VH-VL binders against Mediator of RNA polymerase II transcription subunit 18 (MED18). Designs and how they scored, part 34

Target 1, 219 residues: Mediator of RNA polymerase II transcription subunit 18 (MED18), of Arabidopsis thaliana (Mouse-ear cress) (q9sjz6)
Amino acid sequence: MSMECVVQGIIETQHVEALEILLQGLCGVQRERLRVHELCLRSGPNLGVVSSEVRLLCDLDQPEPTWTVKHVGGAMRGAGADQISVLVRNMIESKVSKNALRMFYALGYKLDHELLKVGFAFHFQRTAHISVSVSSVNKMPKVHAIDEAVPVTPGMQIVDVTAPATSENYSEVAAAVSSFCEFLAPLVHLSKPSISTGVVPTAAAAAASLMSDGGGTTL
Short names: E, the ipSAE of ESMFold2; O, the ipSAE of OpenDDE; V2, 0.75 times the mean of E and O plus 0.25 times the DockQ between their complexes.

## First folded at step 13 (VH-VL; framework fv_roconkibart)

Design t3 (from r3 with heavy chain D100Y; at its last look DockQ between E and O 0.55; V2 from the best seeds 0.00; counts 0 for: pae E 2.1 > 2)
Fold by OpenDDE, look of step 13:
Structure t3 (fold): chain C 219 residues (1-219), chain A 119 residues (1-119), chain B 112 residues (1-112)
Amino acid sequence: as target 1 above (219 residues)
Amino acid sequence: QVQLVQSGAEVKKPGASVKVSCKASGYTFKSYAMNWMRQAPGQGLEWMGWINTNTGYPKYADKFQGRVTFTLDTSISTAYMELSRLRSDDTAVYYCARDYFWSDYFDYWGQGTLVTVSS
Amino acid sequence: DVVMTQSPLSLPVTLGQPASISCRSSQSLVYSDGNTYLHWYLQKPGQSPQLLIYKVSNRDSGVPDRFSGSGSGTDFTLKISRVEAEDVGVYYCMQSTHVPYTFGQGTKLEIK
């Protein structure tokens, strides 16, 4: 089973450069530019209550932008989450055609919100394949109006720490992610995305709430 | 086939300790938490706690905190429950049951281990 | 702790007749993920408990369709459309939304 370990945080824009330097030192690799158009889809009334989320992501920095579908499953809970500082959740991703959105609509999914993430990413390759992204979250005033995107949280950026995992190695990966995050702690407030702990959930939740207040534009 | 096989019945004196084993087979041991419950004679079920079979982290119900210890031997896919300072009211059938990390329901149970505490 | 209250505690039923068991929680069992972690177990005489229903309404593998679960929030129901002899035992509701996990008192189903 495909999983991912996730930690999320926020950082003030003024400290992003310091974080970049730190990440450069830790990862020993050059940063990658990040410009991702993300569509978050939710099950329509015909599909019933589904706890999973479908995301379509397009990397806009590629010569030929390709879409990736990401199915985000539920997070571990109970014994699976207790005393673990990172979120572990089911996640499956696959490259899809540009017409994938139509397919999902046909299946009864609806666009919940879309966003544009702009920033950079680092990849840390050791015990786990850890990806760190630092990005501003932007919303589009009109559906698919990427060029008109405006920041949702001016002055703040989202830090996402992710690593792929499996049912066999998730604890090891989680430990690696946790250890890695300790290095970031002086600059970034990190937490489990689903756990409302203070400021971090607020920024992500705030971003989400600001995005959800837009009535389901029927594309 | 998924199986949880527990150790045999125990008779203990008050103040003693008992260690019950639960050997798992037929599935990936580390992919499911192990929970422990007990059932006093003629009574209902009581949750004692869980242990994450991957991390080894236990969680104990408050009632048993300080008296119960969950441990693992992952090499033989076995979970252990040790209860110390036994009292007569600890007389019960003890069960292990597996729990998927996302669902927290118990789909497979051990056969139970009767622990009798008598003077 | 979440208190689970079952009713009735004793349920004599005639073969072929329907049965219904209620389970009430002292607080909502809706978790932050939107799921409700209420489950039903059957303990047949001399046996270990076995899972019947998970997350309110999902039948476990091998569970006959005569069993159904329903409910929301704090009120839940297990129904048996036609009771069979093999259905004799003690039924437990359990919540795993909140730690500690807690069980109902049990409902003893007997054949009249």
Scores: ipSAE 0.800, ipTM 0.899, lowest interface PAE 0.6, mean pLDDT 92
Fold by ESMFold2, look of step 13:
Structure t3 (fold): chain C 219 residues (1-219), chain A 119 residues (1-119), chain B 112 residues (1-112)
Amino acid sequence: as target 1 above (219 residues)
Amino acid sequence: QVQLVQSGAEVKKPGASVKVSCKASGYTFKSYAMNWMRQAPGQGLEWMGWINTNTGYPKYADKFQGRVTFTLDTSISTAYMELSRLRSDDTAVYYCARDYFWSDYFDYWGQGTLVTVSS
Amino acid sequence: DVVMTQSPLSLPVTLGQPASISCRSSQSLVYSDGNTYLHWYLQKPGQSPQLLIYKVSNRDSGVPDRFSGSGSGTDFTLKISRVEAEDVGVYYCMQSTHVPYTFGQGTKLEIK
């Protein structure tokens, strides 16, 4: 069973340098550059009782841009989510070609939103393999116009903490993520991400949802 | 082949406690929650609560809060339900059922354990 | 607690004829993720309940296609297009959108 634990928060840009220094000390690994074009695709109403979400990620910090698909399934709820302060969700990831977008459109998926994320990340091992990213989130005024991207919330950046998990070990992974996040609390509050309204409809509402999510919000 | 095998029928006096076991086989025990239901003779089903087999966290329906305890022995893939301060209206068949953490429906049920509370 | 109300409570049916069971909830069963956690179980005489339909309309593995579920919000229906002898038992709807999870009173299906 492939899944991931996720928490997310927002930090003011003037505090990002302090957070980077803190992460450098906590993680003990080299900082990596992050420049990723994300396309979030959703199935139409005719593909089942509930929609499903696919994220196409283009890593622009490589000599040749590479593509990854993430099929993001539902989040744990009920007993699985009870008393757990991180989001646990099904997730399948694989490398794909540049033709993947056209293929998903042919399967009935629609583009929900797209983002350009620019910043840095740390990937390290404690009791679990944890990835932390700090990035500016940018929207495109014109579809796929990466060079014209503008910040969704100027002066703020998103902090993402993720760790892969299995159905057998997810509580240990969740505990490791929660413990790590406590060390970041002076600079950023990390909590379960909420359902995003996307860039196009309401950028401020999406940011407010991330900052206000202290409970068990599910995808 | 998924199976949930419960302990045998019990007869108890009012004020006593009962502990029902539910042994799971044919699947990864910690990957599914365990739920407990009961059914009084000739009556419908009622949900008593769950236990997350991965974390050990229980949740009890308010009606049973303070009288019921769910526990686990993960080394033998077994869940337990203990109901204390029994009274005559606790006479019922008690069921365990597994629950997939994403969908919250009960795809496999134990055979049931009749608990009779009589003076 | 969410109250689940089934109708009818007793359902005598001739073999080969259709049957329909209604289930109403006292509040919406649509969860924040857009899913509706309404399920149907059959308890055959002398047996444990068994899953028939999950999330309104999805048949469990091995359930014949003569069983179908439909509905939205607070109103749900289980239909059997042609009743067979093995369909005898008590049918329960259950919601798991809200805690505590709650069942309908049951509908006893019998052959006339």
Scores: ipSAE 0.512, ipTM 0.771, lowest interface PAE 2.1, mean pLDDT 86
ESMFold2 (binder alone), look of step 13: mean pLDDT 94; pTM 0.957

Design t4 (from r3 with light chain S32E; at its last fold request DockQ between E and O 0.50; V2 from the best seeds 0.72)
Fold by ESMFold2, fold request of step 14:
Structure t4 (fold): chain C 219 residues (1-219), chain A 119 residues (1-119), chain B 112 residues (1-112)
Amino acid sequence: as target 1 above (219 residues)
Amino acid sequence: QVQLVQSGAEVKKPGASVKVSCKASGYTFKSYAMNWMRQAPGQGLEWMGWINTNTGYPKYADKFQGRVTFTLDTSISTAYMELSRLRSDDTAVYYCARDDFWSDYFDYWGQGTLVTVSS
Amino acid sequence: DVVMTQSPLSLPVTLGQPASISCRSSQSLVYEDGNTYLHWYLQKPGQSPQLLIYKVSNRDSGVPDRFSGSGSGTDFTLKISRVEAEDVGVYYCMQSTHVPYTFGQGTKLEIK
């Protein structure tokens, strides 16, 4: 997969149950539990003149945790983004071993932050392959202290809708995502996540941006 | 091998219209936007607008709004630019150029099409 | 609209000597993603323009190391460390941070 379409929104925790019931009816598939430890790594100066961001995702909802590396690149702009209601961004995702963190540290990457996402997701086919997640995003006061995680945005949860796309078909995928999001409009408003640097931050950073109009760094 | 081939030179009278074609080959047509520029004799370059080959949505620079139309025939990987109500100051070489949807620079250009407007 | 101003407009250079072209924009070219969308093109006599440098300092494939780009914000420079006969032509800067896209007036480089 070379790219994805993304929209995000926020919902008050008291309304999450209603959204789950709506999604269950719309998607027609069994919901999946979501419990993911996310480690965001950034390269240091010795890897080049510009830094890059890599995310390691550990799925904790398995008897044996599985690891995925995700590299989120730049977002479409100009003609590609004009009159498109979703964010389209480069994204590379691959399964990795549990030793990946040590490997990235050896390459000069540093831990920027880490998050714990807890909630549920639905994965279904609707002219495009769409994934919807609703999650509480939590931070750890101490490195890797998952048991001590506290909400980044108390009382609110993040709704993510994503679908993989290619440069050839992204307008069709974007239309499918937008059409699906209209069914959710009674409970949640979904829109393009903001970009603050060369890549779009995770749902936690998006939530902070939506609430505070916060910024990222420029390059 | 990426190539953009434009239609041949045209001579037109004031008030007429011209339609320039730009045929793409060597890449996936719907994965790159098409931009149009012009260059009057002895002058610099001027951006006229783009068309998104994936969506078909055009955007025109304000000075051409109402006189220019961009269209596509994706079945033959071809973009078209039509300029109407021609004036003598529309005499120029017209270029197509592709850009990726990400960084918006023009990595490949057509050979140019001279349009001469005179009575 | 963003105005792009090049200096000089005419640049006669002795073969083998360095050359420098300035490009200034009326507004910052830093986009909200942190990137700067300032590009350089060369139009050789009788040819269509060709990409030289993209996003300030990145050479297109096949462009010799003697070409370099630099700058930030509103002030940008293209340098040629040693001018060769094949470098003759008109150089344009272009910004694509803001719509409409705009070009500088061009700098005509000639060998003395």
Scores: ipSAE 0.714, ipTM 0.866, lowest interface PAE 1.0, mean pLDDT 88
Fold by OpenDDE, fold request of step 14:
Structure t4 (fold): chain C 219 residues (1-219), chain A 119 residues (1-119), chain B 112 residues (1-112)
Amino acid sequence: as target 1 above (219 residues)
Amino acid sequence: QVQLVQSGAEVKKPGASVKVSCKASGYTFKSYAMNWMRQAPGQGLEWMGWINTNTGYPKYADKFQGRVTFTLDTSISTAYMELSRLRSDDTAVYYCARDDFWSDYFDYWGQGTLVTVSS
Amino acid sequence: DVVMTQSPLSLPVTLGQPASISCRSSQSLVYEDGNTYLHWYLQKPGQSPQLLIYKVSNRDSGVPDRFSGSGSGTDFTLKISRVEAEDVGVYYCMQSTHVPYTFGQGTKLEIK
């Protein structure tokens, strides 16, 4: 089963440059631009025993928009979460055509909310393949009005650290992520993206909570 | 097929220790947590704790904290439960059971190991 | 610790008749993810417990459709639409929403 380890945090915009410099040094790879239109879809009926989310991501930095579908499953809990500082969850992604949204609508999915994430990312390989993204989270006043996007949390940016894992190696991957996050600790507090951590919700989570009304929009 | 096979019955004296094994087969051992329960004669089920088969991290119920130890031998897909300073009221059938880290229900159980503590 | 209270503790049933077991928790079993981790087990005489229902209402593989689970929050019910001889045993509800995991006292179903 395909999974990922993930931690999130928030950072003030004024400290983002410092973080970028730090990441450049730590990761040893080139910074990548991040401009992603993210559509979070919800199905009316429960799709399974475990809560899941379908996300369509459009990379807007490409000459032609490229689409990726992500299925984000539930997080491990109990023994799978105890004493582990990184959230481990099911996740699978696949590149799809621009018609993917229509397909999901045809399948009964509805748009729960959409976001525009703008920032940068680092992708590097050590003991695990780790991706670090620093981005502002923006909402669209009108559906798909990307050019009119406004910050959800002005002055704040979201930091996402993710790494692919499997059911067999997630502990190693989690350890790698945790170790990496220790280097970032002076600038950003990273934790499981969950309420139980007692940490302030991430900008994305905040955005999601504000934008999700349970009704969705079918276009 | 998924199987959890536990070690045989044990008879111990008070103050002694017992180590029960649970050998898993038919599935990826490290993909499921192992839980331990016990059941005193004629009584209900009691959760003792779990061990993460990937990390090796155990969680013990408070009642058993300091007296029980969960360990693993992943090379042979085996979990162990050691209970020390045995008392007569530790007489019970001990069970191992797996959970998938997600839903934390026990879909497969060992056959149980009777541990009798008597003078 | 979450206290799980089952009722009745003894359930004599005539073959072919329905049965119902209640399980109440001392606190809500709704987890932060919105799921409720309440499960039902059957322990047949001389056997290990076996999973019947997980997460309130989902039947485990091989469990007959005469078994159903329902409930929310703190109140849960296991129903057997038509009791069969093979249904004899002790039924346990269990919560795994909160650590430590806790079981109900058990309900002994027997045939009259």
Scores: ipSAE 0.867, ipTM 0.950, lowest interface PAE 0.4, mean pLDDT 93
ESMFold2, look of step 13: ipSAE 0.696; ipTM 0.858
ESMFold2 (binder alone), look of step 13: mean pLDDT 94; pTM 0.953
OpenDDE, look of step 13: ipSAE 0.850; ipTM 0.932
ESMFold2, fold request of step 14: ipSAE 0.658, 0.698; ipTM 0.848, 0.854
ESMFold2 (binder alone), fold request of step 14: mean pLDDT 94, 94, 94; pTM 0.950, 0.950, 0.950
OpenDDE, fold request of step 14: ipSAE 0.866, 0.862; ipTM 0.943, 0.946

Design t5 (from r3 with light chain S32Y; at its last look DockQ between E and O 0.52; V2 from the best seeds 0.68)
Fold by ESMFold2, look of step 13:
Formats: structure tokens, C-alpha cells, sequence
Structure t5 (fold): chain C 219 residues (1-219), chain A 119 residues (1-119), chain B 112 residues (1-112)
């Protein structure tokens, strides 16, 4: 079973440059520009006994946009989550063609909400493979109108730290993520995002969920 | 084929300790938590706590905190429950049961271990 | 702690007739993810418990379809559409939405 460890935090835009410099020193790799259009699709009851959702990610930072499908499943709970400072959730990710959106619509999926994430990322290996992104989260006034996107949280950016894990090794991956996050403590507090109770129906509700998940900032 | 095989029945005096083993087979031991329950003769089921087989972190129901210890030997896929300062009302059948880390129901149970505490 | 209350505690039933067992919790069993972690077990005479139903209404593999679970929030029901001799034993509901996990008192099903 494929899964990931996740922590999140927020940082004031005025402190992002300092965080970038710190990350460059810690990660030992060159930063990558991040510009991703995220489409959250939800199936209707017509696809079976339950509705489901997927996320399509379009990487806009390349001459030809590339597409990834991300199926985000349930979060670990009970004994699995106890005394674990990161969120552990099921996740399957695959590269797809630009035709994927049309295919999901043909299968009966509908657009639930969309976001534009703009910023930078680092992808590196320590004791686990860790990805860090720092981005503004933006909503569109009109469907798919990425040129008209406006910040959901002006003056603040989201810091995401993720690492892939398996059922057998997730505690080691969680420890690696937690250890890494301790080095960021002067600039950003990273913590387990809140678990959602269900599907978020609008971009505004999705942004509220991200703010509710919080991560704190170091003042 | 998933199996949980527990150690044999024990007879103890008040004040002693008992250690019950639960050997798992037929699945990836570190991918499922181990829970402990007990059932006094003719009575219902009582949850005692869990141990996360991946982290080794236990959690105990408050009633047993300070008297119970859960441990693991992952090299032989075995969980242990030790209950100290036994008293006569600890007489019960003790069960191990596995749960997944996601939905937390007990799909497989050990056969039970009768612990009798008698002066 | 969440108190789980079953009724009846004793349930004599004629073979071939339906049976219904109620389980009520002292607080909602709906978790933040929208799931309800309420489960049913059967302990046949002289055996350890076995899972019947998980998350309110999902039958475990090998459980006959004459068993069904329903309910929401704090009120839950296990139904047996046609009782067979092999169904005798004690039925327990259990919640794992909240820690500590708690069981109902049990319902002893017997053939009249």
C-alpha cells in the first residue's frame, strides 16, 4: 500500500526569502519553480455504490504542461496515528496525459474545486525522500481562469513537507520528516494537518480548510 | 492464513505478575496494531489497550495504567502483555486481536488465555 | 469514556424468525472523516469473538447476508433476517471512534 507522511505550516510572505536560503543550505539541491493547477474531481453516485475523488495536478512550469493524477485516501488513525507528529495517509500518484481530465469527465466525475499553487520546491534524499514546497494558494473567480487567480490568504504562504511511505516503514519516514522540520523551527512551525470530515464543495471552502488545518508560523 | 496463537493458561497468587504471549503468522506483523482485551468468567469484553507494532508505542486504558505493560519481539512476530500486582478480580480470559491502522476493528483474535488468580 | 448500551441483554428467538439487537452510545460515533466506527462481534459458545459487521453496515468476509447492520450517530441495530442454529452466542457492539475503545454489555441469543 502506497502512502505519504505530511506536515504543513504557514509563513508570512516577507519571511519566505529567509526560508528559501535556509532550505537551500539544508537540502543541498537547487530549488525548483512551482506553478501547479490543481483540479479536485468528485465522482457522482452513478459510478457505483460510493462517491470518490481524485486530484489532477497540471505542472505549468514547463513548455508543455505535464499532468499527474493523485488519489488521496484516508488518514491513519487509532494506534497507527498515536504519538505520530505527522499525518499518514493513503496516496497513489501516477503521470497521465493531458487527456485525463476529459476521460474523468466521461467517467462521470465532476469538478468540485480548483486551486493554483505558485512558489518553489525542493526534492531531496536524507534518511527518506522528502519534498518541501512553499507556495501561495490562489483561487479563480471563474472556472479554469488561472490568469485571474487571486490569493486565498494574502500575505501568507503555505509550507508543505511530504515523504512517501509504506505500511512497513512509515514510522521511520515520519521520524525523518519530524527531524527535518525541527531545523525549520525559527522560521516556520510545521505540524500535522487537521483531518477532513468530507469533500469540500467550493474553492472558498477548500481554502478555509487549508487555513483551518494551519501549521502556525514562527514570529 | 492469519493466525494469532496465545500462550497457555496460568494460575497465579495475588500480588504476582503474569505475561501472556501472542504469536502472529500469515501477515506483515508491523502493518497491524495489536490490541488486548479481557473477559471475566461469564462477563463481557473489556479493552485493555493497544501496541503499535511499527513504532512499539503502547496505549493503556486508564484502569490498567501502571499495572500493565505491552511489549513486542518483532523478530518472531510476537506481542506480550504483562499484568502485575494481580488480584482475584483479574481472573479472566485474556485475548489479543489485531486491527488495521485505518478502521480499527478486530478482524482476527487469539484463542484466549485463561489467567486464574487465587489465594 | 463512551458507554455502549445493548438491548435486549437476553434474546430468545424461534428458529427461522428474525432477530434485532439495539446498541446505543452515550455520544456520537461519527468521526471527523465522516465515518462511523461501530462494529459488531459474535462470540459463539466456547469460542473467541469473531467479527461480523464493521463500520455500521459492512459484512466481514464469509458472514452470511442474513446479517445486516444499520444506524447512525448514537443508535445502531444488528438484524438477523432468519435465525439459524449456528447463530447462537453473545453479540457485542464496539466503538472505536473514541479512545478508550468500549463494548456493549452483550446480547445472548438463544433458540427458544
Amino acid sequence: as target 1 above (219 residues)
Amino acid sequence: QVQLVQSGAEVKKPGASVKVSCKASGYTFKSYAMNWMRQAPGQGLEWMGWINTNTGYPKYADKFQGRVTFTLDTSISTAYMELSRLRSDDTAVYYCARDDFWSDYFDYWGQGTLVTVSS
Amino acid sequence: DVVMTQSPLSLPVTLGQPASISCRSSQSLVYYDGNTYLHWYLQKPGQSPQLLIYKVSNRDSGVPDRFSGSGSGTDFTLKISRVEAEDVGVYYCMQSTHVPYTFGQGTKLEIK
Scores: ipSAE 0.622, ipTM 0.834, lowest interface PAE 1.5, mean pLDDT 87
Fold by OpenDDE, look of step 13:
Structure t5 (fold): chain C 219 residues (1-219), chain A 119 residues (1-119), chain B 112 residues (1-112)
Amino acid sequence: as target 1 above (219 residues)
Amino acid sequence: QVQLVQSGAEVKKPGASVKVSCKASGYTFKSYAMNWMRQAPGQGLEWMGWINTNTGYPKYADKFQGRVTFTLDTSISTAYMELSRLRSDDTAVYYCARDDFWSDYFDYWGQGTLVTVSS
Amino acid sequence: DVVMTQSPLSLPVTLGQPASISCRSSQSLVYYDGNTYLHWYLQKPGQSPQLLIYKVSNRDSGVPDRFSGSGSGTDFTLKISRVEAEDVGVYYCMQSTHVPYTFGQGTKLEIK
């Protein structure tokens, strides 16, 4: 089973440069530009209650925008989460055609919200393939109006630390991610992206809450 | 076929310790948490705690904290529960049960191990 | 700790008749992910408990369709549409939303 380990945090914009320098030193690689259009889809009433989230992501920095579908499943809990500082969740992703959105709509999915993430990313290759993204989260006033995107949390950026894992190696990956995050701790408050943690839910949850209150234009 | 096979019945004196084993087969041992429950004669089920079979991290119910220890031998897909400072009220059938780290229901149970504490 | 309260504790039933068991929790069993981790087990005489229903209403593999679970928040019900002889045993509700996990007192189903 395909999984990912996830840690999320927030950083003030004024400290982002320091974080970039730190990440450059840790990763030994050049930063990558991050500009991702993300569509978060939810199952419509006809599909029943699905606990999983489907995300369509478009990398806008590519000459030809390519879409990736990401299916985000549930997070481990109980014994799977206790005393582990990293969130482990089911996740699968695949490249999809430009018509993927139409397909999902035809399947009964609805657009819940869309985001534009702008920033940079680093990739760290050791025991695990760790990706660190530092991005501003932006909301579009109109559906698909990427050029009109406005920051949801001005002055703050989201830090996402992710690493792919499997049912066999998730503990090793989690340990690697945790160890990596210790280096970031002086600059970034990192935690599991769960509602129970007071600090991290604020930016992503705030972003999500601010987006859910916007009247879903029934496409 | 998924199976959890526990060690045999034990008779212990008060103050002694007992170690119950639970051998798993038919599935990937490290992909499921192991939980321990007990059931006193004629009574209901009581959750004792769990152990993450991958990380080795245990969680104990407060009632048993400091007196129970969960351990693993992953090489033989076996979980252990050791209860120390036994009392007469520890007389019970002890069960191991599997959960999948996600939903935390127990889909497979051991056959149970009767532990009798008597003077 | 979350207290699970079952009712009735004793349930004599005539073969072929329906049965209903209630389980109430002292606090909401809705987890932050929106799921409710309430489960039902059957312990047949002289046997280990076996899973019947998980997450309120999902039947485990091999569980007959005469078993159904329902409920939300703090109030849950297990129903048996037509009780059969093999249904004799003690039924337990269990919550795993909150640590420590806790069981109901059990409901002993017997045939009249």
Scores: ipSAE 0.842, ipTM 0.929, lowest interface PAE 0.5, mean pLDDT 92
ESMFold2 (binder alone), look of step 13: mean pLDDT 94; pTM 0.952

